# Designs tried in a protein design chat: VH-VL binders against ER membrane protein complex subunit 8/9 homolog. Part 33

Target 1, 192 residues: ER membrane protein complex subunit 8/9 homolog, of Dictyostelium discoideum (Social amoeba) (q55fm0)
Amino acid sequence: MNNNISITTEALSKAHLHSFKHHASSVNGILLGKADKNSILITDIIPLFHTQTLLPMFEVAMIQIEKYCRDNNIDMVGYYHSNQCIANELEPEPIAKKIADRLNNELNNMCFLMISKIEVNRPSGLVSIDKVGSDWLKNRKTLITIDTTSNSEDINEILKRNLQNIKESQIYDFEEYLSNPTRDWLNKSLVL
Short names: E, the ipSAE of ESMFold2; O, the ipSAE of OpenDDE; V2, 0.75 times the mean of E and O plus 0.25 times the DockQ between their complexes.

## First folded at step 12 (VH-VL; framework fv_zilovertamab)

Design m4 (from j7 with heavy chain L50M; at its last fold request DockQ between E and O 0.88; V2 from the best seeds 0.88)
Fold by OpenDDE, fold request of step 16:
Structure m4 (fold): chain C 192 residues (1-192), chain A 122 residues (1-122), chain B 107 residues (1-107)
Amino acid sequence: as target 1 above (192 residues)
Amino acid sequence: QVQLQESGPGLVKPSQTLSLTCTVSGYTFKEYRIHWVRQAPGQGLEWMGMINPSGGSTSYNQKFKDRLTISKDTSKNQVVLTMTNMDPVDTATYYCARAPYIWGEGRYFDYWGHGTLVTVSS
Amino acid sequence: DIVMTQTPLSLPVTPGEPASISCRASQSVSSNLAWYQQKPGQAPRLLIYGASTRATGIPPRFSGSGYGTDFTLTINNIESEDAAYYFCQQYNNWPLTFGEGTKVEIK
């Protein structure tokens, strides 16, 4: 587990947007970027599910995501999860831990982030979930840094603007793709 | 044909840094992961770490994490191993090996370099 | 780390006879097990992956079996060219780990 995690405003915005779109449900997805020895930089996300995570479908999605990653010279670097209510401080659901284990067995170097409420001392609204033995536990002491290299705009302003512009209607996850294959669940054209 | 070739110094002094290069050919560089495995004389194989050539992400054996860095040069189809603070105990044949880069598959090595012997001695 | 234990470490075999090498994992590795052949002065060569799938170009006399913690590499009708070290490798958990190796010698 890397101690230094950074996420771009774009990636962070997408993750929050996915959570907001399905605010009455738990959501999850894959984090993309680059993972080094001591740091992980997240530059994009791929949203997966917002109702029920089915492992067979997860596997299908991962095959496609991995291909996407190879084609675009980016790597899978982690997993994100949001509880049904973003404001709750509960541990991740058992299925989330199972998915994290599956991903960890493939990637070895990855992070698990939970989407939570944005706080003054945690402006990303993300909490690191660390692997401890055979379990995954919250580590609120781990700071996730917002990378503003490409966009220096305040994340709160970005999120506010996205909501005002109903950008949540433009993001799709893999589950939605399964219902309608015309939907771009990789969100290649999404601009936030 | 698929080829992997290790290159670098065969002799390193204690406390010095080892640098090895793995040059690959015969396939699309980013389609496979590259691993480093070493073998001390008369001993078994030891996994050291790996890199995803597509995005550049790396993974390390914790035993070597503090001393080992793996990087790539896509323009040259090369992967580089850098290991600091070499000790005589690090004397071994060092291999780069290719592994499938497919979800749910891989992490076994279908092609290996010839290996390069690195002796750490004063 | 998952420890891979091979038995025996040395195996003398008469040409034409079968050879069996055991590999035991300290915990379950499902079917994520590979076998390699290494001849003196050469790099390892992949024989089997997925516990039982023969790699491309590998003769049918090589076969792998097992699941979980106990695995076996079988060489039927052993030939003189089969003299080598054989290693098992698990790739179910990180870090990847290898067995100690078994030296197959031709009598």
Scores: ipSAE 0.918, ipTM 0.953, lowest interface PAE 0.5, mean pLDDT 95
Fold by ESMFold2, look of step 12:
Structure m4 (fold): chain C 192 residues (1-192), chain A 122 residues (1-122), chain B 107 residues (1-107)
Amino acid sequence: as target 1 above (192 residues)
Amino acid sequence: QVQLQESGPGLVKPSQTLSLTCTVSGYTFKEYRIHWVRQAPGQGLEWMGMINPSGGSTSYNQKFKDRLTISKDTSKNQVVLTMTNMDPVDTATYYCARAPYIWGEGRYFDYWGHGTLVTVSS
Amino acid sequence: DIVMTQTPLSLPVTPGEPASISCRASQSVSSNLAWYQQKPGQAPRLLIYGASTRATGIPPRFSGSGYGTDFTLTINNIESEDAAYYFCQQYNNWPLTFGEGTKVEIK
């Protein structure tokens, strides 16, 4: 694919913090922003699951996220997934590929990102997973840039600060909302 | 009463840029995606691309990707098609059409504009 | 791209009789198929979606059937105003694709 993928510092921080909150398990969620012909800009994420993803509940979440998108002039642009053992495995789990296929059928123009370790040659900590024939395969050549227009702080310093303040505990996902409906999985009041 | 109306030039010279506007009314703009479809004389319909009414995300038929841009102006209830480097083979009737913007609903077009004929001739 | 093949391309009909138009997809489109009617100088009109569901305001003489690769539009009790072009469209895969159309004419 020739997509130029960029993600705001705020969205990137939120995705990593979701993974940190549930470091002993896989997590996933929806990427929000705008997808154009040659580029995808990610400006927010909506966390979904941190244990077993049940497809019927995924469909319920999608209906509500779509309503949120219409109300807030934003679009679904992709999906993120983090494996339990981030440092060792970038292979998407079968459920992640199922979700990506379902989203690709609805969106056509989307990205599928795995959360990995932040490092010099991967400063976002994200790896693109591209559709190749009938499968989804990692593509380390796709560059994912951090959009610092609204926040130019180094992502490492942002994550350090928020982890010190235990801000990841304030991020709710859809799974937590199902257990306690007062938990705002859209995280409208979250301040990072 | 749902209405979609295409407007723009009926004649364009080769290599010039076409700009067509789809103006919609009678429904909530953000409840439907807008697609562009064209029909060359005596030929079938071709899907060109679409735009989300919410954030303006787009998707294009690969055939047109290098020449086609779709944009919106929500305040005017308008969607604009721009296609560069027009050629006589692009002579066609151009339609805008709406499809449901509902998760899980199909991409079928329940309302179409009346179409506008664009002739590309030197 | 999924190729949609319609047969026949031209279909002369007699009022009061049934008529059928076939649409074949080059690969499965499940039930994600729509049918349209287009009269000269007019916009296409949605007849059927989901292979068999009539759109709002479409009379019961129009029906659709099929699944996978083979689909049929049936017009029972043909009326003179049914003379038009008819197109199928798949929406299972991107890009969306259409059949070449069938011209239905009164004999």
Scores: ipSAE 0.840, ipTM 0.908, lowest interface PAE 0.6, mean pLDDT 90
ESMFold2 (binder alone), look of step 12: mean pLDDT 92; pTM 0.941
OpenDDE, look of step 12: ipSAE 0.900; ipTM 0.947
ESMFold2, look of step 13: ipSAE 0.831; ipTM 0.903
ESMFold2 (binder alone), look of step 13: mean pLDDT 92; pTM 0.943
OpenDDE, look of step 13: ipSAE 0.903; ipTM 0.948
ESMFold2, look of step 15: ipSAE 0.827; ipTM 0.900
ESMFold2 (binder alone), look of step 15: mean pLDDT 91; pTM 0.940
OpenDDE, look of step 15: ipSAE 0.877; ipTM 0.936
ESMFold2, fold request of step 16: ipSAE 0.829, 0.828, 0.835; ipTM 0.904, 0.905, 0.902
ESMFold2 (binder alone), fold request of step 16: mean pLDDT 91, 91, 91; pTM 0.937, 0.939, 0.937
OpenDDE, fold request of step 16: ipSAE 0.917, 0.917; ipTM 0.952, 0.952

Design m5 (from j7 with heavy chain S59T; at its last look DockQ between E and O 0.89; V2 from the best seeds 0.70)
Fold by ESMFold2, look of step 12:
Structure m5 (fold): chain C 192 residues (1-192), chain A 122 residues (1-122), chain B 107 residues (1-107)
Amino acid sequence: as target 1 above (192 residues)
Amino acid sequence: QVQLQESGPGLVKPSQTLSLTCTVSGYTFKEYRIHWVRQAPGQGLEWMGLINPSGGSTTYNQKFKDRLTISKDTSKNQVVLTMTNMDPVDTATYYCARAPYIWGEGRYFDYWGHGTLVTVSS
Amino acid sequence: DIVMTQTPLSLPVTPGEPASISCRASQSVSSNLAWYQQKPGQAPRLLIYGASTRATGIPPRFSGSGYGTDFTLTINNIESEDAAYYFCQQYNNWPLTFGEGTKVEIK
């Protein structure tokens, strides 16, 4: 498993805002960036579902994300999930583990992240879920650092500002795109 | 029409670093992952690792992880294998091969390079 | 790592007759298996993928079968040009692994 996971401020804020937009439900999406020997850098995310994840539609989304990756010189590097039920905030739902298995078989070099609350000892609000044998288990010791090279603003201030301005309403996921194709789930023009 | 061609030194001394280049043509570079596979004389093939043509993400066989780096130069349609601390047991023919970069497609190699023999001896 | 065991390692054949090569995986690889032909001094050539699907341009005398752990490459009506090394490869699990190879020779 990778011990060095880094996520840009932009990608991190986008993931949290996806979860905030759909706070009454589980959300998930794909992490984009570059994965190498002992490191994964996440530079973007593609939001997918916020209600029911349908595996055939997940496969359709993957085909389109793959083309996007080829066109933009970026790779799929992982999967994120946020649970609906706060009682089991960090326990991956069965569907999330199934998707992670599917991605791990395709990619091998990837990370699986749960979105949680930003706290003093978890500044990114992310927790790694590691493949251990046939299981996916949380690993609270894996540090997920925020890459501030392109944007050094505090993530808390970014989230506060965007929530005050209701910017999360401008983030679309694949599920929303299926209902209305004018909703750009790749969020190409989104500015946070 | 599709061609893959390995190039690099045929002889390397123990402890030196090997650098091999795979130059590809006759297809769209971004549609296939490039893998490296080696074959010691009189022995079977051994998968070493791969590189994505898109963002350059890599996956390595754990056997080689500490010594092996795979990189690319998209503008030249090239993939480079670098392996440090060569040993006589690393004497082999080294191949680059392409596999489909299509979600859900298998990881089989429809085209291979001709291979380049690398001998590691003093 | 999944170990791929090929039998036989050497296979003398008579032109016009069939030949079979077996490949056994140490655990199930489903149908994620490919077969290659390699002639001396040449690059490997893909024959079969998905256990039984012939690659483009491969003559019908080559066929593959099997699922799970036991796989067979069959060459019907052996021709002299079929003298080569033949390898299986699994792509179900990482790392990708290959059989040791079968040398097919004309008697």
Scores: ipSAE 0.831, ipTM 0.905, lowest interface PAE 0.6, mean pLDDT 90
Fold by OpenDDE, look of step 12:
Structure m5 (fold): chain C 192 residues (1-192), chain A 122 residues (1-122), chain B 107 residues (1-107)
Amino acid sequence: as target 1 above (192 residues)
Amino acid sequence: QVQLQESGPGLVKPSQTLSLTCTVSGYTFKEYRIHWVRQAPGQGLEWMGLINPSGGSTTYNQKFKDRLTISKDTSKNQVVLTMTNMDPVDTATYYCARAPYIWGEGRYFDYWGHGTLVTVSS
Amino acid sequence: DIVMTQTPLSLPVTPGEPASISCRASQSVSSNLAWYQQKPGQAPRLLIYGASTRATGIPPRFSGSGYGTDFTLTINNIESEDAAYYFCQQYNNWPLTFGEGTKVEIK
């Protein structure tokens, strides 16, 4: 795992929108971007589930995501998860750890990020979860930098605007796609 | 037919940097991961690292993490290995190998290059 | 790192007889085990993946078995062309690791 993680405002916005849309549920998804030996750059996300995550469906999603990654010259670089009670800043739910293990086995060089409240000392609202032995534990010392290369606007302002525009209604995850195949779970049409 | 071919210098001096190129053909470049594996004379195989041709992401054996860099040139269907501070102990045949880029698969090597011997000597 | 141990390291075989090579993992690797053949001066060739699945073009006389920590490569009806080194490789955990190799010689 790399300790130098950066995420674009667009990717971060999508992750938060997914969490907000399903604020009463746990949510998860895949982080896309580029990883090297020293750093991970997250440039997009693919939202997956907001209720129960079933491993077989997760695997189906992964197969499709890998195809998508190849077609779009991007890589899976990690996993994000938000617990049902985001305000409590609890450890990752057991299912999150299981998914993380599965992904880690496949990707090796990946990050696991928990969505939490945006704070002054944590402007991304993200917390790195590190593998320690056979467990996954929060590492609040890991710096997650917001990449403002494409957008220098404050993330709080971006999120506020997104809420004002009800952008959460426009994001769909894989689970929603399974229920309604007309839903764009890759969110290609989503403009933030 | 699937082909991988390593190319680069056969001789490197100690402390110098090794650069090897793996050129692939006969398949879609971005659909398979490329790994580097080396084999010291008369010894076993040692995994070094890999690159995803799609986005260029890499992962390394921790043993080589500080010295090894793997990159790609999609326009040429090439993967490049760069390793710094070479030592005689790094004398080996270096292979690039293809692995499936599919979920649940892709960590075994279905096709190998012929390998290129790199000797580190003063 | 997972250590892969092969036995024997040298295996003389008479043509027509079977050969068996063992590979033991220091910890479970499930079925994520591959076997390779390497002839002198050549690159390794994939024989088996998933512990028991033959790669494309591999003769039926090659078979793999095992799960967890103990694996076996069996070559039935050994032919002269089978003289080579054989390696096991686990891909259950990072980093990927190989066995020491077994030299199969034809008597």
Scores: ipSAE 0.443, ipTM 0.833, lowest interface PAE 1.6, mean pLDDT 93
ESMFold2 (binder alone), look of step 12: mean pLDDT 92; pTM 0.941

Design m6 (from j7 with light chain N93Y; at its last look DockQ between E and O 0.91; V2 from the best seeds 0.78)
Fold by ESMFold2, look of step 12:
Structure m6 (fold): chain C 192 residues (1-192), chain A 122 residues (1-122), chain B 107 residues (1-107)
Amino acid sequence: as target 1 above (192 residues)
Amino acid sequence: QVQLQESGPGLVKPSQTLSLTCTVSGYTFKEYRIHWVRQAPGQGLEWMGLINPSGGSTSYNQKFKDRLTISKDTSKNQVVLTMTNMDPVDTATYYCARAPYIWGEGRYFDYWGHGTLVTVSS
Amino acid sequence: DIVMTQTPLSLPVTPGEPASISCRASQSVSSNLAWYQQKPGQAPRLLIYGASTRATGIPPRFSGSGYGTDFTLTINNIESEDAAYYFCQQYNYWPLTFGEGTKVEIK
């Protein structure tokens, strides 16, 4: 695994808002950016599912995300998962571990992040889940840094503002796209 | 016609940094990952690492992680291997090879460069 | 790392006759196995991927079989041009690993 994980304010906002939009269920998605030998920078996320993750549909989404990556000079660098908002449990569900294994087999150099509570000692609200032997285990000591190069606003203020304006309703995932193909699950026009 | 061609010095002194360039042609650069594989004289093949053509993400064999950097220049259709602190045990023929950049397709090498021999001696 | 063990390491053959090379993985690699031919002074050439699928332009006298840990490359009707080293490679796990090679020589 990489030693240093950073995420842009924009990508972090999208991930948290995806989780908030679907607070009654688990959500997941793909982390995009660049992975080097000592660092992973996450610059975008692609939301996938908020009810049940269907593996055949996951494979379809991956094909489309890969094309998006080739067209936009960006790479898949990981996977995120959020349990129900009333459950602060950081244990990844079995399906999340299966997806992480599938991605790790394809990518090798990736991160697996759980969305958790934003706190002073965890300002991103993200927790790394590391591959240890054949299993995926939380690592609360890994600090995920917020990259403020393009936006230095405090993440709590961004989330508060966007929730007040119901902006999470403008974030679509692949599952919503399957129900209504006019929903842009790549969120290219999203303004937070 | 797909072509991969390695270029760089044939002789490097111990502790120096090796830089090899893989120049590719005859296919769309972003459709394939580029890997580096080496072969010591009279020995088998050893995988070193790869680079994605899209965002330039890399993955390395842990054996080389501290010394090896792979980078790309898409405008020149080039991938560059840089390896620091060369040692006589690193004497080998170095190949670049391409593997499909297609989700779910395997990591097998359908085209290889001709290889460049790098000798490390004082 | 997954160890790939090839047997035999040296294989003398007579033109027109069949030859078989074995490759055993230290853990299951499913069907994620490739075979390469390497002639002296040349780069490897892909023969087989997915354990049994011939690469483009490979003659039907080359065939691959196996699943899991045990794999075989078969060369039927050996030709003089088939004298070369042959390597297996697994791509189920990282790092990618290769067998030690089998030298096929014309008697």
Scores: ipSAE 0.831, ipTM 0.905, lowest interface PAE 0.6, mean pLDDT 90
Fold by OpenDDE, look of step 12:
Structure m6 (fold): chain C 192 residues (1-192), chain A 122 residues (1-122), chain B 107 residues (1-107)
Amino acid sequence: as target 1 above (192 residues)
Amino acid sequence: QVQLQESGPGLVKPSQTLSLTCTVSGYTFKEYRIHWVRQAPGQGLEWMGLINPSGGSTSYNQKFKDRLTISKDTSKNQVVLTMTNMDPVDTATYYCARAPYIWGEGRYFDYWGHGTLVTVSS
Amino acid sequence: DIVMTQTPLSLPVTPGEPASISCRASQSVSSNLAWYQQKPGQAPRLLIYGASTRATGIPPRFSGSGYGTDFTLTINNIESEDAAYYFCQQYNYWPLTFGEGTKVEIK
């Protein structure tokens, strides 16, 4: 896995919005961007589930996401997961590890990020999860940088504004799409 | 008709950098991954790395990670392999190969270039 | 890395007879196994993927079987044009790895 991970404010904001929308549930999704031998740049996310993740549905989603990636000249570069909102930072849920394994098997060059609380020493609120043998373990030493090229505003201010504007109500995940096909789970119209 | 063609120098001196180009035609460039595989004379096949033509993401065999770079030129339907610090042990036929860009697939090679022999010698 | 071991490395066959090549993985690769044919001076050609699915244009006399660690490529009614090297390749784990190759010769 790459040691240098960068994420745009937009992508990060979307991931947090997904988590905020379903604050009482675990959430997950796919990270999009570009990966090379030394670094991963995350420029967008696709939210997937907020209740239960069934592998067959995950596979269906992935097929569609790959098509989307081809159409939009972007790549799947990783996976994000947030456990149920708890005060304690726990290890990834077993289902997260399973999904990560599946993705790693397909992508080889990917990152696994857990969404956590934003802190001074962790402004992204993200923690890298590294594959160690057959397991996935937190690696807090992995540098995750917020790419402020397009927006230099503080992430806390962005998130605050998003909440004030109830932007979480405008983001939809794949699970919601399955329940209501009119929902744009690719969030093409979402402006942050 | 799907075609892949490798091009580049057939001779490289030790410590120099190899640059090979894979030109593809007969299909939509971004719909398939491109891999590089080499074969030393009389030896087996060795996977080197891949590129996703969509966004340009790459993945490498750890053996070559420090020396190998794969890139693309979408406007030309080309993938480029660059490998630094060449050694006689790197003498091989180098192939670019196509793999399906589909979830659950894409890690076998349905079409290959003809290959280009690269000899590393003083 | 997954080690793919082919047996035999050389296989002389009489025309009309069947040929079988074994490929063993150092650990289970599920059904993510491909077979290739390579004739002298040519690039490899895909024969089988998914352990048992013939690629487009591949004659029915070529078949693949197996799951997990043990795989077999069978060429029924061998023809002179089948003289070539044959390679197995696993794609269950990174990095992708190949067998040593089996040389099929026509007697």
Scores: ipSAE 0.652, ipTM 0.884, lowest interface PAE 1.1, mean pLDDT 94
ESMFold2 (binder alone), look of step 12: mean pLDDT 92; pTM 0.941

Design m7 (from j7 with heavy chain N52K N61A; at its last look DockQ between E and O 0.84; V2 from the best seeds 0.84)
Fold by OpenDDE, look of step 12:
Structure m7 (fold): chain C 192 residues (1-192), chain A 122 residues (1-122), chain B 107 residues (1-107)
Amino acid sequence: as target 1 above (192 residues)
Amino acid sequence: QVQLQESGPGLVKPSQTLSLTCTVSGYTFKEYRIHWVRQAPGQGLEWMGLIKPSGGSTSYAQKFKDRLTISKDTSKNQVVLTMTNMDPVDTATYYCARAPYIWGEGRYFDYWGHGTLVTVSS
Amino acid sequence: DIVMTQTPLSLPVTPGEPASISCRASQSVSSNLAWYQQKPGQAPRLLIYGASTRATGIPPRFSGSGYGTDFTLTINNIESEDAAYYFCQQYNNWPLTFGEGTKVEIK
């Protein structure tokens, strides 16, 4: 795995919105961007599930996401997951590890990030999860940098504003799409 | 007709950098992954790395990670291999190969370039 | 890394007879196995993927079988044009790895 991970404020805010919308549940999704030899740049996310993740549906989603990536000149670069209780700083749920394994098998070069609370020493609220042997373990030493090239505003201010504007109500994940196909799970119309 | 063609110097001196270009045609560039595979004389095939032409993401074999860089030029339908600090042991025929860009598939090579022999010698 | 072992490394065959090449993986690769043909001075050509699916344009006399760790490429009714090296390749795990190659010679 790459040791240098960067994420745009837009991508980060979308991930947090997804987690916030379903704060009582675990959530997950795909990270989009570009992965190089020693670095990964995350520029967007695709939210997937907020309840039970079924592998067959995950596979269906991946097929569609790959097509989307090709059409939009972007790549899948990783996986994000938030446990049901973000504040507990728990290890990834077993299903998260399983999905990560599946994704790693396909991508080889990817990152696994857990959404956690934003802290002074962790402004992204993200924790890198590294593959160690056959397991996935937290690596809190991995630096995740917020890319502010497109938006220099403080992430806390962005998140606060998003909440004030109830932006979480505007984000949809793949699971919601499955229940209502009119919902834009790619969130193309979402303005943050 | 799908075509891949490697081009570059056939001779490189030790410690120098190798640059090879794979030019593809006959299909949509971003729809397939491009891999590099080499074959030393009389030896087997060795996977080196890949690039996804869609977003430009790359993946490398651990053995080559420090020396190998793969890049693309979408406007030219080209993938470039750059490998530093060449050694006589790196003498081989270098192939670019196409792999399907489909989830759950595409880690085999359905089309290969003709290959280009690179000799590393003083 | 997954090691792919081919047997035999050399296989002389009489025209019209069948040829079988074995490929063994050091660990399970499920059905994620491909076979290639390489003639002298040429690039490899895909024969089989998914352990048993023939690539487009490949004659029916070529077939692949196996799952897990043991795989077989069979060439029925061998022809003179089939003289070549044959390689197996696993794509179940990174890095992708190849067998040593089997040289099929026509007697």
Scores: ipSAE 0.850, ipTM 0.933, lowest interface PAE 0.6, mean pLDDT 95
Fold by ESMFold2, look of step 12:
Structure m7 (fold): chain C 192 residues (1-192), chain A 122 residues (1-122), chain B 107 residues (1-107)
Amino acid sequence: as target 1 above (192 residues)
Amino acid sequence: QVQLQESGPGLVKPSQTLSLTCTVSGYTFKEYRIHWVRQAPGQGLEWMGLIKPSGGSTSYAQKFKDRLTISKDTSKNQVVLTMTNMDPVDTATYYCARAPYIWGEGRYFDYWGHGTLVTVSS
Amino acid sequence: DIVMTQTPLSLPVTPGEPASISCRASQSVSSNLAWYQQKPGQAPRLLIYGASTRATGIPPRFSGSGYGTDFTLTINNIESEDAAYYFCQQYNNWPLTFGEGTKVEIK
């Protein structure tokens, strides 16, 4: 009954900044961390697409991310999606549901999160989308907390500072890497 | 060359906690998930759960989720099964087995341990 | 959970003859099916994966076929050492599930 999802301030910042960089379109990516029987801790994210997700390209990205995970002692734990800002922001698009199904089949223990606005009653700006039968439906009952162990600064202040410094321009996704392989979609040198 | 070996107590009293260790060798640890599968005497095989070698994420069969914990110690090449509140129906041979940790590859077990019989009796 | 049903549960065979074991899934598992051999007192041995691909070191007298819900393990030219239990396993869905097993015995 009490399934806990937590996300570090650093991972949360990256996810929101990815969405902001491409605010005129949908974005998605992979959540990294550790999934246990009663909890999922998200400690990093890998941005993937900001225009169109083609399933063969998604499969290529997954092979690369899995190798990254093996090399860095971290696991794929889920998927995030942000709808284009002029649409119903919490309804998962059909492509997001297809990706979630594919990931759920491979991972078994994962979370599917939608990125939305940060509010008093939703401090992370994230909403869990749960598998119910054959469909994926939002679930406001799942708690998504911000893990402040390594950084206790308010997420709003972190985002404000980084947007003022245009740090979102330094975040690359897999789609950008495909266009220019010098773009580090793992964002290893990124400092937020 | 590839070897998986289970070790632990052969006899456990009802309500006690079982701890089994799977020690592995002869292959690159990070390239395979470790699963636990049990087999009651004269019965078929039952999948219990798995652990990923990378970050240690786990997944469990619903039947065992409340009692079962799988953990790893990479420095010792070990995976540990802990199961609480043992009951005589849990009497079985417990196996660890490896499956490829490759995106899109099948979840079949190419190497198994010899198994360790655990009897739960007063 | 996907239920895997094996038939027959017991299969007496004569050396030199072929034998077939069926495995039926309660819903499609595509080609995500493995077969195992288990001799008394031993761990299971992987024979076939992907419904039809022989594992390394498995003699060609073992073959697998099928797709979706119906699968067959065929053992041609039965040898005495083939007396064992044989199990199918699906890996299309979680949790992973196994057939009940078929005891192959020499007449």
Scores: ipSAE 0.828, ipTM 0.901, lowest interface PAE 0.6, mean pLDDT 90
ESMFold2 (binder alone), look of step 12: mean pLDDT 90; pTM 0.927

